# Designs tried in a protein design chat: VH-VL binders against q8ixk2r445to577. Part 23

Target 1, 133 residues: q8ixk2r445to577
Amino acid sequence: FFGMLQNKGLTDYCFDYNPPDENQIVGHQVILYLCHGMGQNQFFEYTSQKEIRYNTHQPEGCIAVEAGMDTLIMHLCEETAPENQKFILQEDGSLFHEQSKKCVQAARKESSDSFVPLLRDCTNSDHQKWFFK

## First folded at step 12 (VH-VL)

Design t7
Fold by ESMFold2, fold request of step 18:
Structure t7 (fold): chain C 133 residues (1-133), chain A 121 residues (1-121), chain B 111 residues (1-111)
Amino acid sequence: as target 1 above (133 residues)
Amino acid sequence: QVQLVQSGAEVKKPGASVKVSCKASGYTFTSYWMNWVRQAPGQGLEWIGEIHPSDSETWLDQKFKDRVTITVDKSTSTAYMELSSLRSEDTAVYYCTREGKYYLSYAMDYWGQGTLVTVSS
Amino acid sequence: EIVLTQSPATLSLSPGERATLSCRASQSVSWYDLSYMNWFQQKPGQPPKLLIHDASNRATGVPSRFSGSGSGTDFTLTISSLEPEDFAVYFCQQSYSTPYTFGGGTKVEIK
C-alpha cells in the first residue's frame, strides 16, 4: 500500500513525519497530524517485508520501535527488515508490531493537545485501526 | 442543508438481491463517511457498514461481509448498498446516514428517509 | 462486538416529569477524556435523529432539556421535563469500535 496512513478513530488524523533537519531523517518521532496530503510529510509505503517506509526522500526511512520503548522512530531501511521495523497491518485494521506483540494506537501526547502513534496492548478500539488513503 | 434521499420501497423473493441508493446533497460528498443501518419491523437498529467516498475505503460488520457490497458514484454524489442472497430476516427499513465530523470523533448526524425492503415468498 | 444494554425497556411518564435513561456498554467506550457514546431519538415512521454525541454534547437544534452524561461503560440520557413531542424510542450507539452497535432502545410513552 502507498499513501497517507489514517487513523480510524480520530477525525482525519494521519501519520506525519516532520524531521527538524531535512538532511537528517533518522532518529525523530513519527506524529499524528490532520490529513492534508501536501508536501512529503504524510506519504508512506507498506512493503512486502512488513515495513512502513518514508520513501518520498532518499535515503529511505523505515519506522522502528527501539527495545523497551513505545514510540515510533525513524531508522534507515535495511536490505532485510530488522525485527523492530516489522509491522503487520491486519484485516481488522490493527497495526501489530511483531517483536513487541503490541499494537499501534493513537495517543494524546502527555501534556499537550497533540497526538502521536504509540505501542500499546492490543485492543479492539478504532484508535488502534489504520488504513491507507 | 444536508439531505439524503433514498430509492423507493422494494419487494423481493428469497435468494434475490436488492440495491438501495442514497443521493446526497448540501455538502461535500467525498469528505464524509456514509453508513448503512437497518431496522427490522418493530426492532432495533443494526449497523451494516460504511464507505468513504473519496477512496471507497470500506468497513463492514463481518455478519454481512459475504452478502453486502457498499459502493459510491462520486459523479452523482450517490451511495449504494447491495444485499444478496436475501432471506426473510432481511426484511427491514434500510437507512443511509452520514457521519459528521466532531472533535476527535464522528457521529451519524443526517439520515435518509429509509427504504423498506420486504422479502417474501 | 460491544453490546449496549439499555434500561428500562419502557418508561411510562406524564408530560412535565423527568426521564432518566440508562445505557451500559460491555466494555469501556472511552479514550482519554472522550466517550464515544451517542444518543438518538426515533418517532414512528421516521429515521433516528441525533440528540447527543460523545456522551454529553447536544446536537444542533436539540433543546436544553436533553442532557447526556457518563463515561467508561455507564451512560445516562436525561430529559429534565418531558414535553408531548418527547414521547419516542431512544437508542444509544457506540462509535468506539467497529462494528458500531446500538442499544435495544428505551420507549418513553404516555401513561
Scores: ipSAE 0.835, ipTM 0.928, lowest interface PAE 0.7, mean pLDDT 93
Fold by ESMFold2, fold request of step 16:
Structure t7 (fold): chain C 133 residues (1-133), chain A 121 residues (1-121), chain B 111 residues (1-111)
Amino acid sequence: as target 1 above (133 residues)
Amino acid sequence: QVQLVQSGAEVKKPGASVKVSCKASGYTFTSYWMNWVRQAPGQGLEWIGEIHPSDSETWLDQKFKDRVTITVDKSTSTAYMELSSLRSEDTAVYYCTREGKYYLSYAMDYWGQGTLVTVSS
Amino acid sequence: EIVLTQSPATLSLSPGERATLSCRASQSVSWYDLSYMNWFQQKPGQPPKLLIHDASNRATGVPSRFSGSGSGTDFTLTISSLEPEDFAVYFCQQSYSTPYTFGGGTKVEIK
């Protein structure tokens, strides 16, 4: 699938990646922002390897969660997807991170009025449901 | 003026299908979720499912998954709900309803007039 | 799925009285400071009409005598001073988790 990855629960919020340096896409956190489809920040590819790929630049970025963390961070994609970069988009809309056995949830960024995707224990909330638009 | 106008009442036999239409006007049809909700006589309200007209993204109550199809026609700003293999328990008023956009949420703010579907032998 | 239990089933009151309607969810319908509970009014032969969205926000054109409150699992709709047009059935509805669900309703009727 390719497009904007939208949250079911929040009104028109999508995955967004806006690295401070356009030439260094690795190491920064994925955020949630109002869906707009302008520019390159909100377009992701869901691959047969279960990656969520930011491929508007070279080298391509893949969303990962580092061991013991709950934040979604951009890493370089690899020829064979590492386990920490694998997400299963399930039929119920949940986005399941295999390695951690947790689900991606829309969350409020601490000390801020901004929103981010975070790993949390899986629930039935629409805040853990996602779809490509 | 937001308006949702539904097709007329239907009388069906068990095992038949019904297709209810909902024509929208007064807003950008492709920007808002359209829902289907039914109400059996003397009973409460039951959500069936929803569709986003921009891309046909669809969410259904599992109870209806094998019998209901929700579609849209963007050129006529019309949503459709088709329920197959009708049973007497499907006798109800069927409503289309739009979800408006609110702070970090949605809510069903405009409703069609309802379509009575009667299933009887 | 999330079950919503409304009480009482019937309120028999006179115009000018305060009505208090309860809705209890089988699990929390809150996300941070937001509660995904809506309230609808339905009169005979009419579709439901949105009164309150997100627990406490009045929908456009809804009179100020209607107010909503609560969070988590427990919610109330209050009509501060009943008018003749307020005698109707009231439903709560959660939009926290698909499938969305409605309560069984509270009928507010003239005493």
Scores: ipSAE 0.837, ipTM 0.928, lowest interface PAE 0.7, mean pLDDT 93
Fold by OpenDDE, fold request of step 18:
Structure t7 (fold): chain C 133 residues (1-133), chain A 121 residues (1-121), chain B 111 residues (1-111)
Amino acid sequence: as target 1 above (133 residues)
Amino acid sequence: QVQLVQSGAEVKKPGASVKVSCKASGYTFTSYWMNWVRQAPGQGLEWIGEIHPSDSETWLDQKFKDRVTITVDKSTSTAYMELSSLRSEDTAVYYCTREGKYYLSYAMDYWGQGTLVTVSS
Amino acid sequence: EIVLTQSPATLSLSPGERATLSCRASQSVSWYDLSYMNWFQQKPGQPPKLLIHDASNRATGVPSRFSGSGSGTDFTLTISSLEPEDFAVYFCQQSYSTPYTFGGGTKVEIK
């Protein structure tokens, strides 16, 4: 699966990553932004290693969850996907993070009109359901 | 003016299949989710599934996953719902309905006139 | 799935009276300050008509006598003063979680 990763519940919002430095793409948080289908900042790939890969840049980035955090941060992809980079896009559309046993939910950023994907306890909310567009 | 015009009433035998059409006009067909909802005589409303015409992304109620196929024809702005292995319990008025877009949400703002499907031996 | 329970099943009133309809969800259908609850009106032989979306917003063309309120699991549709054309069946519907579900309906009939 590849393309824009769109949320079911949050109308027309997609995973979005735009690093400040194109030559250093890791270390920043993945956000949600209106799906526009332009550029490379909304293109992701779900791989056989269960990675959500940001492969429009070299070296390629993979979304990871750091210890004790609930945010999605871009790390470098590794030959063998580390545990904190493994996600399961389930049949019902839920995006499950294996290590934390939590689901990725579209959330409103604190004291802001912006949105971010955050790890939350798994529910049946459409805000935890995602599909590739 | 948004309009959804559905195909005519159907009478089917148990075990048969039925395909209902819904022609959309008055808006950009490929920009809005199209839902299918049914209503048995004198009963409430039951959601069947939805499809996004731009890429045919489809979501179904699991109870229908093995019997329902929702499709679209972008060239004619028409959505279809096919229900197979019909049973008497499938007798109902079937509606297509568009989900309008609101800030961070959707709502079924326009409905077809409905298509009565009668299943009887 | 989320179960919606409407009450009362039937409401007998006269024109000019206030109607209060309840819809209770088996779980919260709210996301922050947004509630994914909608209300529909249906008359015999017609499809449902959207009245209220997102708990409290009137759809286009809906008279001001219709209002929606509530959050979490409890929602209310109010008709401040019934008009003859308001006697119909009213359904609540949640769009918080697929599969989308509807309440059993409240029939507002003339006394």
Scores: ipSAE 0.932, ipTM 0.961, lowest interface PAE 0.4, mean pLDDT 96
Fold by OpenDDE, fold request of step 16:
Structure t7 (fold): chain C 133 residues (1-133), chain A 121 residues (1-121), chain B 111 residues (1-111)
Amino acid sequence: as target 1 above (133 residues)
Amino acid sequence: QVQLVQSGAEVKKPGASVKVSCKASGYTFTSYWMNWVRQAPGQGLEWIGEIHPSDSETWLDQKFKDRVTITVDKSTSTAYMELSSLRSEDTAVYYCTREGKYYLSYAMDYWGQGTLVTVSS
Amino acid sequence: EIVLTQSPATLSLSPGERATLSCRASQSVSWYDLSYMNWFQQKPGQPPKLLIHDASNRATGVPSRFSGSGSGTDFTLTISSLEPEDFAVYFCQQSYSTPYTFGGGTKVEIK
């Protein structure tokens, strides 16, 4: 699967990553932004290693969850996907993070009109359901 | 003006299949989710599923996952719902309905006139 | 799935009276300050008509006498002063979780 990763519950919002430096793509948080299908900031790939890969840059980035955090941060991809980079896109649309045993939920950023994907306890909310477009 | 025009009433035998059509006009067909909802005689409303015409992304109630197929024809701005292995309890008026966009949500703002499907021996 | 329970099943009122319809969800259908509850009006032989979306927003062309309120699990549709054309069946519907579900409906009939 590849393309825009769109949330079911948060209307017309997609995974978005725009690093400040195109030559240093890791270490920043993945956010949600209106789906526009332009450029490379919203293009992701779900791989056979259960990675969500940002593969429009070299070296390629993979979404990871750091210890004790609930945010999605861009790390470098590795030959063998580390445990903190493994996600399961389930048939019901839920995006499950294996290591934390939590689901990725579209969330509102505190004190702002911005949105971000965060790890939360798994529910039946459409805000935890995602699809590639 | 937005219009959803559905195909005519159907009478089917148990075990047969029915395919209902919904022709959309008055808006960009490929920009809005299309839903299917049914209503048995004298009863409430039951959501069947939805499809996005741009790429045919589909979400179904698991109750219907093995019997319902929702499709679109972008060239004619028409959505279809096919229900197979019909049984008497499938007797209902079937509606197509468009989901309008409201900031962070959708809502079923336009509806077809409905298609009565009668299943009887 | 989320179950919606509407009450009462039937309301018998006269024109000019206030109508209060309730819809209770088996779980919260709110996300922050947004509640994914909609209300529909249906008359015999017609499809449902959208009245309220996101708990409290009137759809286009809906008279001001219709209002929606509530959050979490409890929602209310109010008709401040019933007009003759308001006697119909009203359904609540949640769009918080797929599959979307509807309440059983409240019939507002003339006394």
Scores: ipSAE 0.931, ipTM 0.961, lowest interface PAE 0.4, mean pLDDT 96
Fold by OpenDDE, fold request of step 16:
Structure t7 (fold): chain C 133 residues (1-133), chain A 121 residues (1-121), chain B 111 residues (1-111)
Amino acid sequence: as target 1 above (133 residues)
Amino acid sequence: QVQLVQSGAEVKKPGASVKVSCKASGYTFTSYWMNWVRQAPGQGLEWIGEIHPSDSETWLDQKFKDRVTITVDKSTSTAYMELSSLRSEDTAVYYCTREGKYYLSYAMDYWGQGTLVTVSS
Amino acid sequence: EIVLTQSPATLSLSPGERATLSCRASQSVSWYDLSYMNWFQQKPGQPPKLLIHDASNRATGVPSRFSGSGSGTDFTLTISSLEPEDFAVYFCQQSYSTPYTFGGGTKVEIK
């Protein structure tokens, strides 16, 4: 699967990544932004290694969850996907992080109109369901 | 004006299949989710599934997973719902309905006139 | 799935009276300050008509006598003063989680 990774519950919002430096793409948080299909900041790929790759840049980035964190941070992809970069896009649309055993949920930042994907306990909420578009 | 015009009533025997159409007009067909909802006589409403016409992304109620196929024809702005292996309990009025956009949510704001599907021996 | 329970099943009132309809969800359908609960009106032989979306927002063209309130699991549709054309069946519907589900409906009938 590849393309925009869109949330089911949060209408018309997609994974979005826009690193400040195109030559240094790691270390920043993945956010949610209106799906617009323009540019390269909303293009992701779900791989056979269960990675969510940001492959519009070289070297390629892979979404990871750092220890003790609930945010999605861009890391470099590795030949063998590390455990903290493995996600399962389940049949019901839920995006499951294997290592933390939590689901990726569309969340709202406090005191702002911005949104981010966060790890949360798995529920049946459509805000935890995702699809590629 | 937004309009959803559905195909006419159907009478089917158990085990048969039915395909209901819903022609949309008055809006950009490929920009809105299209849902299918049914209502048995004198009963409540039951969601079947939805499809996004732009790429045919489809979500179904699991109870219909093996019997329902929802499709679209973008060239004619028409959505289809096919239900196979019909049973008497499938007798209902079937509605197509568009989901309007409301910032962070959707709501079924326009409905077709409904298509009565009668399953009888 | 999320089960929606509407009460009462039937509400018998006269024109001019206030109607209060309840919808209870088996789990919360709210996400922060947004509640994914909608209300529909249905008259015989017609499809449902959207009245309220996101718990408290009137759909386009809906008279001000209709109002929605609530959050979490408990929601209410209020008709401040019933008009003759308001006697119909009203359904609540949640759009918080697929599969989307509807309540069993409340029939508002003339007393």
Scores: ipSAE 0.932, ipTM 0.961, lowest interface PAE 0.4, mean pLDDT 96

